# VH-VL binders against p93756r25to151, part 14

Target 1, 127 residues: p93756r25to151
Amino acid sequence: EIQLGSKLVVGENTLWVSNNGDFALGFFNPPGLLNRFSIGIWFNSNSIPYDQRKVVWVAGAGVVVSDNSSYFELTRNGELVLFDSLLGVPVWNSKTNRFSVSSALLRDDGNLVLLKDREEIVWQSFG
Below, E stands for the ipSAE of ESMFold2; O stands for the ipSAE of OpenDDE; V2 stands for 0.75 times the mean of E and O plus 0.25 times the DockQ between their complexes.

## First folded at step 5 (VH-VL)

Design c15 (framework fv_lumrotatug)
Fold by ESMFold2-Fast, scan of step 5:
Structure c15 (fold): chain C 127 residues (1-127), chain A 122 residues (1-122), chain B 107 residues (1-107)
Amino acid sequence: as target 1 above (127 residues)
Amino acid sequence: QVQLQESGPGLVKPSETLSLTCTVSGFSLSSYSIHWLRQPPGKGLEWIGVIYYSGSTDYNPSLKSRVTISKDTSKSQVSLKLSSVTAADTAVYYCARGDYEFWTGYRPFDYWGQGTLVTVSS
Amino acid sequence: EIVMTQSPPTLSLSPGERVTLSCRASQSVSDYLVWYQQKPGQAPRLLISGASTRATSIPARFSGSGSGTDYTLTISSLQPEDFAVYYCQQYDSYPLTFGQGTKVEIK
């Protein structure tokens, strides 16, 4: 489980992974763009070349951020936020600050969920 | 030692297809991208396109309808084909090595071939 | 496409002089900017990437600076081997684009 306050930063090569390791959530460079990063979920295999990785979900329908210390965070008030450090503003937000989010989980089926009381799904990526 | 070398006919007739080969050594095409660039005599540089380590390609929109880049990883060779050539395609053609990683993105051209002059003339 | 504009087109200088070359982008390139040196009959040589990071074996007299749309290459004390054409290139977005070059020549 992903705790409140956890974040991913562009360039750090860190990932949130499903329990069985089949899916990863992290920053990737979308096809056709240079040095622009989206947050997404994909099948997690090191044997798959970059351009053939199957991205199954992208935050904000493909919103991008720069490599300039931009980050994706599960905030302490229970929101998923994609922050562009160059612009100094969030470019995407789950808007779940009143859902009593306690944690996030990337499920083995690739669905990112936000949980209330560590059990009840109050928001999901596949929905 | 990393090396890239362009080869192919130095003279191509108008309307024909320009065909060049870039032969690499000291690294694997399964780990690096190769870009093609050109420079008309006395003018600046123009990017043509790239073939990634995966075999996927991207092309300059100005040339996209005429250009094809392909590779044979087992032979350490990258090929450029440019169809329907005219005098405006007369240039020194370069291949250059690029590095690209899923997490870190693009790295600039660290090694270039020496270039090969292609003249389009009847 | 992003248009790169270099100025001046030509600089005529003597050895020992300080050289400053300008490169402007039509939109922000977020420091994804490269400087190349090209001598007659040779392929371009990588000097500086990421606007300010010197490539391996490049002398300390070469330095890059700038941000956003406005970038500069400086040679603190011009040596005889530095007479060449200098190109800037953006790698912020495709297609990759170059400036038209600045020629540094002997006065």
Scores: ipSAE 0.087, ipTM 0.679, lowest interface PAE 5.0, mean pLDDT 87

Design c2 (framework fv_lumrotatug; at its last look DockQ between E and O 0.56; V2 from the best seeds 0.00; counts 0 for: pae E 5.7 > 2, unsure alone 74.7 < 75)
Fold by ESMFold2-Fast, scan of step 5:
Structure c2 (fold): chain C 127 residues (1-127), chain A 122 residues (1-122), chain B 107 residues (1-107)
Amino acid sequence: as target 1 above (127 residues)
Amino acid sequence: QVQLQESGPGLVKPSETLSLTCTVSGGSISSYSIHWLRQPPGKGLEWIGYIYYSGSTYYNPSLKSRVTISKDTSKSQVSLKLSSVTAADTAVYYCARGDYEFWTGYRPFDYWGQGTLVTVSS
Amino acid sequence: EIVMTQSPPTLSLSPGERVTLSCRASQSVSDYLVWYQQKPGQAPRLLISGASTRATSIPARFSGSGSGTDYTLTISSLQPEDFAVYYCQQYDSYPLTFGQGTKVEIK
């Protein structure tokens, strides 16, 4: 489980990983863009070759941030926020501040969920 | 240690297709991008394009209509094809490693092949 | 595309001398600038990235500085093995572009 206040920062090679290790959530550089990063979920198992590690979800349908300490955070208010540190503004937000989010979980099926009381799904990356 | 090696015909006739292969050892072409560059004799470097770890390609707009870059991960090879060549395409061609570990993005070229001279002449 | 211009085209120097090479971009490249050294018959060698960060194993006599559109490579005391052509390259945006090079040759 991902606790409130947990943060991923561009350049730090930090990831949120599913319990079985098959999926990772983190920053990646989209093809054709230079010095820009998106937040996404991909197959991360050590048995899966990199050319088969397809991104299965991207925050904000491919919103990008600069590489100057931009970050993705599960805030203490229960929101997922993608913040561009060079521009000084958030570029994407889950808008879950009123849902009493207690934690996040990257499930073994690759679905990122926000949980109320560590049990009830109140938001998810997959439809 | 990572090594890159270019290979292919050193002589190509005008109007034909230039075809080169870059063989990568000591590292996986599935985990980083491979770029192609060229340098005409006595001149500076020109970037041709790249193939990303995922297989996506991006080409220099000045060459895009003539360039195809592809990869064969089973052979650890990246190929460059440049169609309709002229004398202006005579150059030493290099492959070089760029982006690696797809979450680190673009990196300056830290590993280069030794280069292969391709002369376009009848 | 971003045009990179290097000056001077050629420098004729003796060992022990201080060398200063200039690289100018047609627009700001936000420190996404790299310096390469190329000796005859060889592929380029990475020296400096991010305008000022030396690559691993590169001697301390090599230093990079600058910001925005204007960048400099300095060799504090030229050694015999430093006679080469030096290229700057921007990686702010695609297509990647190089300067025309500065040749540092023996006097």
Scores: ipSAE 0.425, ipTM 0.780, lowest interface PAE 2.0, mean pLDDT 88
Fold by OpenDDE, look of step 6:
Structure c2 (fold): chain C 127 residues (1-127), chain A 122 residues (1-122), chain B 107 residues (1-107)
Amino acid sequence: as target 1 above (127 residues)
Amino acid sequence: QVQLQESGPGLVKPSETLSLTCTVSGGSISSYSIHWLRQPPGKGLEWIGYIYYSGSTYYNPSLKSRVTISKDTSKSQVSLKLSSVTAADTAVYYCARGDYEFWTGYRPFDYWGQGTLVTVSS
Amino acid sequence: EIVMTQSPPTLSLSPGERVTLSCRASQSVSDYLVWYQQKPGQAPRLLISGASTRATSIPARFSGSGSGTDYTLTISSLQPEDFAVYYCQQYDSYPLTFGQGTKVEIK
């Protein structure tokens, strides 16, 4: 379970991983780009190199950020926000501040869900 | 210390396939990406493509249809094939070491071969 | 692709002079800019990466600056061994692209 205020930073080798370990959410380089990053979900297997892993979901349909200090955050008000530190602005937002989000969960099927009262799905990546 | 060395025929006929080999010593090609570049006489540099340490390849779109890069880990060698050559493909060809790690990003070319001249002529 | 344009094409100077080379990108490369030095018959040698970081064993007289689309390589005091062609390269996106080079020659 992902708590409000949790953050992934481009320059940090950290991921949000499903309970069974089969899926991971984190930054990756879109095809053709070297130093720009998108946030997405992929099948997490140690047998598959990062550059060969298939991305199954991308936030904002391929929105990219630069700068190693850029981040993806589950904010205190319950929104997923992709923030470009170079531009100094959010470049993607789940627009879920009105849904009383209490936490997030990357499910074992690769679906990222935002939960109300830790059980009701109010938003999902595959929906 | 890591060293790269290009080898192959210095003369290729038009329409034939240019074949070069990059032999890497002092380091493992399983730990680095190997790039191919070229430089026509008296001109600038052109990036051809690379093979990632995982085996994945990426080619310059301008050459993609004619380029194949492969490697033999057991021999510590990376190969370049460029088909259907013309006089425009005459150049000094370089292999160079680079690195594109997932979290650390791109590392520029820190080690180069000495380059090998390939002339396309009938 | 991102087009890199260097200026001037040739620069004739004497030892001890300050050198300023320009590199312009057709779009922002976000400081993912590298400078190489190449002497006749040799492969390029890495000088600066990340727009301003000197490579190992590169003399302090070499420095890089700039941002966005405009970058500069500076040699504070030109030495005899510095006469060469200098290339800039972007590594912001594929395909990797180089400037056409600036030749620094002796006056």
Scores: ipSAE 0.138, ipTM 0.763, lowest interface PAE 2.3, mean pLDDT 91
Fold by ESMFold2, look of step 6:
Structure c2 (fold): chain C 127 residues (1-127), chain A 122 residues (1-122), chain B 107 residues (1-107)
Amino acid sequence: as target 1 above (127 residues)
Amino acid sequence: QVQLQESGPGLVKPSETLSLTCTVSGGSISSYSIHWLRQPPGKGLEWIGYIYYSGSTYYNPSLKSRVTISKDTSKSQVSLKLSSVTAADTAVYYCARGDYEFWTGYRPFDYWGQGTLVTVSS
Amino acid sequence: EIVMTQSPPTLSLSPGERVTLSCRASQSVSDYLVWYQQKPGQAPRLLISGASTRATSIPARFSGSGSGTDYTLTISSLQPEDFAVYYCQQYDSYPLTFGQGTKVEIK
């Protein structure tokens, strides 16, 4: 379970992983682009090369950020924010600041959900 | 210590297919990209394309219709085929290793082969 | 594609002199810029990446600077082994492209 204030940063070797380990959420370099990164969810298998893993969801339908410590954060006001540190602007936001989000969860079916009271889904990636 | 070595015929006739092999030793190709580049004598460098360890390829659009890059992991080899060659394809051909991670993108070429001259002449 | 233009095409200098080589891109490459050194009969050698970061074992007399479209390689005091051709290359966007080179030769 992902707590408010958690973030992933381009260039760090960190992922948000589902409880059973089958899915990962993290930055990836889309095919055919250099030095540009999206946030996505993929099936997490050590037997599949990273560039062959099937990405099942991408934030903002494929918006990208630079490699200058850009980040993806679950903010303390309950929003998922993708921030481009080179440009100094957010490029995508879940728009959930009024939903009383308490945490996020990457479910074992690959769905990223934002929770109210740690149980009620108020936003989901596969919506 | 990683080393790359190009090999193949030094003379190719016009309209034929140029075929080169890059052999990687002293390291693994299991997590890197191998690129092909060329340099006509006395001139600058041109990027041809790459193959990633997964088998995924990407080619310079100017050459894409004539280029095939492939690998043989069991021999630690990457091959280049360039079809329908002309005198304009005369160059020193290099293979080079890119330092690549899925999350961080491509990096500059830190290991190069010594190059092999291919002359296209009748 | 991004066109890389180097100047001057040739410099004739003596050991001990300072060298400044220019590289200009047709559009911003956002510091995704490398410098290579190439001697006759040899493959290029990586000097500088990220516009200003020296590669492993590259002497401190080599430095890179610039941003956006304009980049510079400086050699603070030429040594005999530095007479070579220098290339810039962008890695911001495919296709990867190189400048035409600047030859630094002994006077």
Scores: ipSAE 0.062, ipTM 0.682, lowest interface PAE 5.7, mean pLDDT 86
ESMFold2 (binder alone), look of step 6: mean pLDDT 88; pTM 0.917

Design c3 (framework fv_lumrotatug)
Fold by ESMFold2-Fast, scan of step 5:
Structure c3 (fold): chain C 127 residues (1-127), chain A 122 residues (1-122), chain B 107 residues (1-107)
Amino acid sequence: as target 1 above (127 residues)
Amino acid sequence: QVQLQESGPGLVKPSETLSLTCTVSGGSISSYSIHWLRQPPGKGLEWIGYIYYSGSTNYNPSLKSRVTISKDTSKSQVSLKLSSVTAADTAVYYCARGDYEFWTGYRPFDYWGQGTLVTVSS
Amino acid sequence: EIVMTQSPPTLSLSPGERVTLSCRASQSVSDYLVWYQQKPGQAPRLLISGASTRATSIPARFSGSGSGTDYTLTISSLQPEDFAVYYCQQYDSYPLTFGQGTKVEIK
C-alpha cells in the first residue's frame, strides 16, 4: 500500500512493488534513449534484460523526464503526478484530485489502482 | 577484476574486412555492454558502437553501413567487423566496458582493453 | 552530433603548478560529461564522470566542474605522473563524442 505523499525519484533505484513481488513500478530508460526516463510497470524478473522486459503500462503513453531530480508522486490531493524537474512542470497527471483518494496499491496482477476509503477503486492503470 | 583484451590481424588490405575480437575475463559479457572505439595515430578517440548484454547493438551513424558487432557468450568474446577498409581506418582499436543500470542509466567506460593497432596498407 | 572542443591543445607546465583544462560542447550536455587521462602506449583511464564525480582511486587533486556547454578539469598541484593527454567526452546523446584532447607536457 502506497500512502499519500509517497514519491519515486529518478536515480534513487526505488520501486513500488506488488505484495507478492511479481510486479514493480518505477523509472526505467526506454530502449534507444540516453538519459531519459519513463514511469512504467513490468514483471519483476531480474533474469530478463531490461531492454527485453515486458512493460505492461507506461504513464502518458511514453512521456519521458530528465535525470534532474524528476519524480513520480502520489500527492496529498490524491493525484499521481510525473514531474519534470528541469522543465519545472508536471508532464503527466492522473487528474484524480476530486476522487477522495486515500491510497494506491500495485496489485499482484500488475494493475495500479487508486482507492477511496482503502476499498473502492476510483482509478486504475488498466482502464 | 575485469580485464579486456583485443586481438586480431595488425595488417589489413584496402577493400577487405577488418576483424577484431575482445576477450573478457573476470566479468561476464552476459552482464555488461561492450563498446568498440578507435584512435588514429596522433588523433582523438572515435566511438564505433556497442553490443548490449542482451545482444542488442547500436552503431555510430558515420560507420553503421560498414560495422557489425557480435558476441559469443560461450567464449566470453565480442567481435568487431568493419568492411571495405581504407587507409582512414588505420587506428588503435579498443574495446571498453560500459555499464548500464535499468533505473540509473548509462555509466562511462571504467575498464578498457590495452588496444590493438590495425594498419590498412597494401 | 554534438561536437566537443578542448582548449588549449597543449600546456607546458612544471610540477607543483595548478592547471585548468577547458572543454566546450556545441550544445548543452546536461552534466553528462567524462574526463579521461591517456599516457603514451596506454588505454584511456577514467578520471571524472557526471562532470564532477571522481572515479574510484582517483587522487583528490583532480576535480571537475561546469554545466551546460562549458566544463573544466582542474589539477590543483601537478605531479610528475600527471603529464599526459586529457580527453573530454559527452554521453548526453548518441553518438558518443570526444574532444580532440589537451596535452599536458613538462616545461
Scores: ipSAE 0.174, ipTM 0.693, lowest interface PAE 3.4, mean pLDDT 87

Design c4 (framework fv_lumrotatug)
Fold by ESMFold2-Fast, scan of step 5:
Structure c4 (fold): chain C 127 residues (1-127), chain A 122 residues (1-122), chain B 107 residues (1-107)
Amino acid sequence: as target 1 above (127 residues)
Amino acid sequence: QVQLQESGPGLVKPSETLSLTCTVSGGSISSYYIHWLRQPPGKGLEWIGVIYYSGSTYYNPSLKSRVTISKDTSKSQVSLKLSSVTAADTAVYYCARGDYEFWTGYRPFDYWGQGTLVTVSS
Amino acid sequence: EIVMTQSPPTLSLSPGERVTLSCRASQSVSDYLVWYQQKPGQAPRLLISGASTRATSIPARFSGSGSGTDYTLTISSLQPEDFAVYYCQQYDSYPLTFGQGTKVEIK
């Protein structure tokens, strides 16, 4: 379970992982782009070369941020935000600030969900 | 200690295909991104393209229709083919190693081959 | 593509002098800039990456600075072995592009 205020920062190699470890959410450098990073979910296997890993979801259909101080955050007001630190602006937002989000969960099926009262799904990556 | 060395014919006729090989030693070719670059006599450097350790390739748009980069991991070699050559393709050709991390992105060229001169002439 | 422009084309200097070389990009390259040194008959040698980070074994007299579109390579006290052509290169985006080079030659 991912708590409000949790961040992933480009370059830190930190991940949000499903309970069974089958899926990971984190920053990756899309093949063919230099120094541009997307947030995505992939099947979590070290046996597959990273440029061949199957990304099952990307925030904003592949929106990118440009340096290693950029971040992905579950904000305290309940939004998932992808922030470009070089531009100083958010480039993608879940727009869930009115949904009373209490936490996020990367499910064992790879679906990232935002939960109200830690149980009701109010937003999902697969929907 | 990583070393790269280019080899291939020093003379190619106009309209033919230029074919070069880069041999990598002192490291696993499966762990590196290998780039090809060229430098016409007395002029600056031009990037040709890259092959990722997965075998994926990206080419300079100005050369993309004529360029093929491939690798043979068992021989630790990366090959460059440039078709339909003209006198403008006369240059010293270099291979160079670039590193890349899934989470942090591209790194600059830390090792270069010595270069091989290819002259396009009848 | 990002166009890299270096100035001046040539500098004629004596050993011991301070030299500054300029590199300008047609758009911001966000410090994804490399400096290479090339001596006659040799492959380029990595000097500085990330605009200001010296590569391993590069003498302290070499330093890089700048941001956005404007970058500088400085050699604080030119040595005889420093006479060479210097290239800047951006690695912000594909295709990778180089400046035309600045020749530092002996006076």
Scores: ipSAE 0.185, ipTM 0.704, lowest interface PAE 3.8, mean pLDDT 87

Design c5 (framework fv_lumrotatug)
Fold by ESMFold2-Fast, scan of step 5:
Structure c5 (fold): chain C 127 residues (1-127), chain A 122 residues (1-122), chain B 107 residues (1-107)
Amino acid sequence: as target 1 above (127 residues)
Amino acid sequence: QVQLQESGPGLVKPSETLSLTCTVSGGSISSYSIHWLRQPPGKGLEWIGVIYYRGSTDYNPSLKSRVTISKDTSKSQVSLKLSSVTAADTAVYYCARGDYEFWTGYRPFDYWGQGTLVTVSS
Amino acid sequence: EIVMTQSPPTLSLSPGERVTLSCRASQSVSDYLVWYQQKPGQAPRLLISGASTRATSIPARFSGSGSGTDYTLTISSLQPEDFAVYYCQQYDSYPLTFGQGTKVEIK
């Protein structure tokens, strides 16, 4: 499980990974955009070249951040926040601050969920 | 440490194809991108194109109809071919390492070859 | 394509002087700007990337600043080895483009 305060930073190549390793969540450079990064979930397979990896979910549907230590964080108030460090502002937020989020989990089916009391799903990436 | 070295003929006749090779040592060309750039005598730098570690390419639109960049991983070499050359193609040609990954994006040129002068003259 | 314009074309200076070099882009490059130093007969050397981040082994007297379309390279106290041509380059979008260079020469 992903604890409150956990974050991913552009350029660190750090990932949140599902328990079985089949899915990864992290920053990626979308095709055709130089130096812009989205947060997304993809199949985590070493047999697929990086430029061919299929992203199954993207935060904010097209929202990008600059390099320069931009980050994606599960904040202590229970929100997922995508922060653009060059602009100095959050560009996307799950808006879950009143849901009593205790942790996040990238499930083995690729669905990112926010959990209350480590059990109840109060938000999810999949529609 | 990665090193790059350009080689090829110093003189090419007008209308012919210029062929240059960049030999890479200290690393695999299947794990990083190689760019070609040029600098006419007394002038600034011009980007020609890139070959990515997977083998796809991007070219400067101003040169795209005349340029081909390819690689031979068994020899650790990247090749540049520029067709239909004229006196305007006289320049020092450089190869340079660029970094690009799905997660990290593009990084500036941290390693360059020493450059090779190509003169286009009859 | 993004056009990069450097000014002035030439600066004649003495060691110890402060150097300020200007680079202007025809459109915003979002801090995706690099400074290179080139000495006669040599390949360019990476100085600064991301407008303000010094490359490894580059002395602290070199600093970059600016945003959007206007960028500056500053050398706080010019050393004898700093006489060279300086180029700016944008990497916001392809094709990658360079300025014409500013020559810093001995007075």
Scores: ipSAE 0.018, ipTM 0.603, lowest interface PAE 5.2, mean pLDDT 87

Design c6 (framework fv_lumrotatug)
Fold by ESMFold2-Fast, scan of step 5:
Structure c6 (fold): chain C 127 residues (1-127), chain A 122 residues (1-122), chain B 107 residues (1-107)
Amino acid sequence: as target 1 above (127 residues)
Amino acid sequence: QVQLQESGPGLVKPSETLSLTCTVSGGSISSYSIHWLRQPPGKGLEWIGVIYYSGRTDYNPSLKSRVTISKDTSKSQVSLKLSSVTAADTAVYYCARGDYEFWTGYRPFDYWGQGTLVTVSS
Amino acid sequence: EIVMTQSPPTLSLSPGERVTLSCRASQSVSDYLVWYQQKPGQAPRLLISGASTRATSIPARFSGSGSGTDYTLTISSLQPEDFAVYYCQQYDSYPLTFGQGTKVEIK
């Protein structure tokens, strides 16, 4: 369970993982791009080389950020925000600030969900 | 201790295929990307292409139809083939290590081979 | 492709002088800019990456600055071993591209 205020920062090699460890959410450098990073979900298997991993979801359908200070945050007002620190602007947002989000969860099926009262799904990545 | 060394014929005839080998010692070619670059005498550098950890490749669009980069991990060698050469392909050819990480992306060339001159002439 | 233009083509200077080398990109490269030094008969040597970060073992007299499309390499007090050709390179996007070089030669 991912708490309000949790951040992932480009270059820190930190991940949000599903309870069983089968899926990971984090930054990656998309194939064919230099110094551009997306936030995505992939099957988290150590037997698959990183450059061959299949990403099953990407925030904003391919939105990228430009440097190692950019971040992905579950904000305290309940939004998922992808922020480009070089441009100084958010490039993608879940727009869930009025949904009373209490936490996020990367489910064992790879679906990232935002929860109200730690139970009710109010937003999901697979929609 | 990482060293790169280019080798191959110094003279190639027009229309033939230029074939070069980069031998890597002190490190595994499965742990980093290897790039090929060239520099015509008295001129600037041109990037040719790269082979990544997986064996995937990316090429300069200007050369893509003529270039093949491959590797043999058991010999610690990366090969460059450039087909249908002309006098414009006369250059010193370099291989260079470019580090690439899934999480952090591209890194600049920190290790270079000494370069090998290839002259295209009849 | 991003075109890199270096100026001037040649600088004739004496040891002890301050050197300023310019590099301009045809579009913003977002600080993904590298400087290399090349001496006759040698492979290029990495000096500066990320526009301003010195590589390991590079003397403090070398510094890089700039942003967007315009970048500068400065040598605060030129030493005899610094006479060389200097190249800038962008790594914002493929294909990787280099400037044509600035030759720093003894006056």
Scores: ipSAE 0.163, ipTM 0.690, lowest interface PAE 3.6, mean pLDDT 87

Design c7 (framework fv_lumrotatug)
Fold by ESMFold2-Fast, scan of step 5:
Structure c7 (fold): chain C 127 residues (1-127), chain A 122 residues (1-122), chain B 107 residues (1-107)
Amino acid sequence: as target 1 above (127 residues)
Amino acid sequence: QVQLQESGPGLVKPSETLSLTCTVSGGSISSYSIHWLRQPPGKGLEWIGVIYYSGYTDYNPSLKSRVTISKDTSKSQVSLKLSSVTAADTAVYYCARGDYEFWTGYRPFDYWGQGTLVTVSS
Amino acid sequence: EIVMTQSPPTLSLSPGERVTLSCRASQSVSDYLVWYQQKPGQAPRLLISGASTRATSIPARFSGSGSGTDYTLTISSLQPEDFAVYYCQQYDSYPLTFGQGTKVEIK
């Protein structure tokens, strides 16, 4: 489980991974966009070359950040936020601040969920 | 070590299509982005375009209407086609590896082909 | 497109001299700046990326500095094998663009 306050930073090559390791969530540079980064979920396999990894979900329908200090955070008020550090503003959020989110989980099926009381799904990436 | 080698006709007639092949050895083109660049005699370098691992392409806007880059992974080859050529397209053409990383983005050209001179003349 | 301008166009120098080459971008390239060396009849050779990170096997006499729009390549003590044309290139955005080159030639 991903705890409140957890973040991923562009350029640190850190990932949130499902329990079985089959899926990863992290920053990636979309083809066609030099030095621009999106948050996405993809099937995480060492046997699949990078160019054949398909992103199954992207935050904000492909919004990008341009600074390698930009971050994706599960905030302490229960929102997933994509923050562009160059612009100094959030460019996307889950808008779940009133849902009593206690944690996030990248499920073994690739679905990112926000949980209330660590069991009730109140938001999900697969919609 | 990765090695790139350009090949194709050294002479192309005006209005025809320039067609070049870059053959990659010592590594898989499924793991790299491959760029095409050119250098007219006595002048500087110009970027033509790139083909990524996924097969997606980006082209220099100045050439986009005339250029196509494609790949054949079974042959480990990347092809460049430039249509409607004129004398201004006379140049040494290079292919180069962009060590593109899914997580960190573009890397500079660490391996280049030796270059092949293409002259556009009747 | 981002225009890269190099100066001077030509430097005539003797071995042992310190060399500084300038590269200016028409807009900030956020340190996404590369230096290449090219000798006659050869493909360019990667020297420095990220404005200041020396590539593998490149001698310590080569160093890069700068930020924003202004970048410099320095060769602390010019060796005979260093006579070549040097190009800067930005990779902040597409299309990738190069300076026109600075030729370092024997005096």
Scores: ipSAE 0.093, ipTM 0.681, lowest interface PAE 4.6, mean pLDDT 87

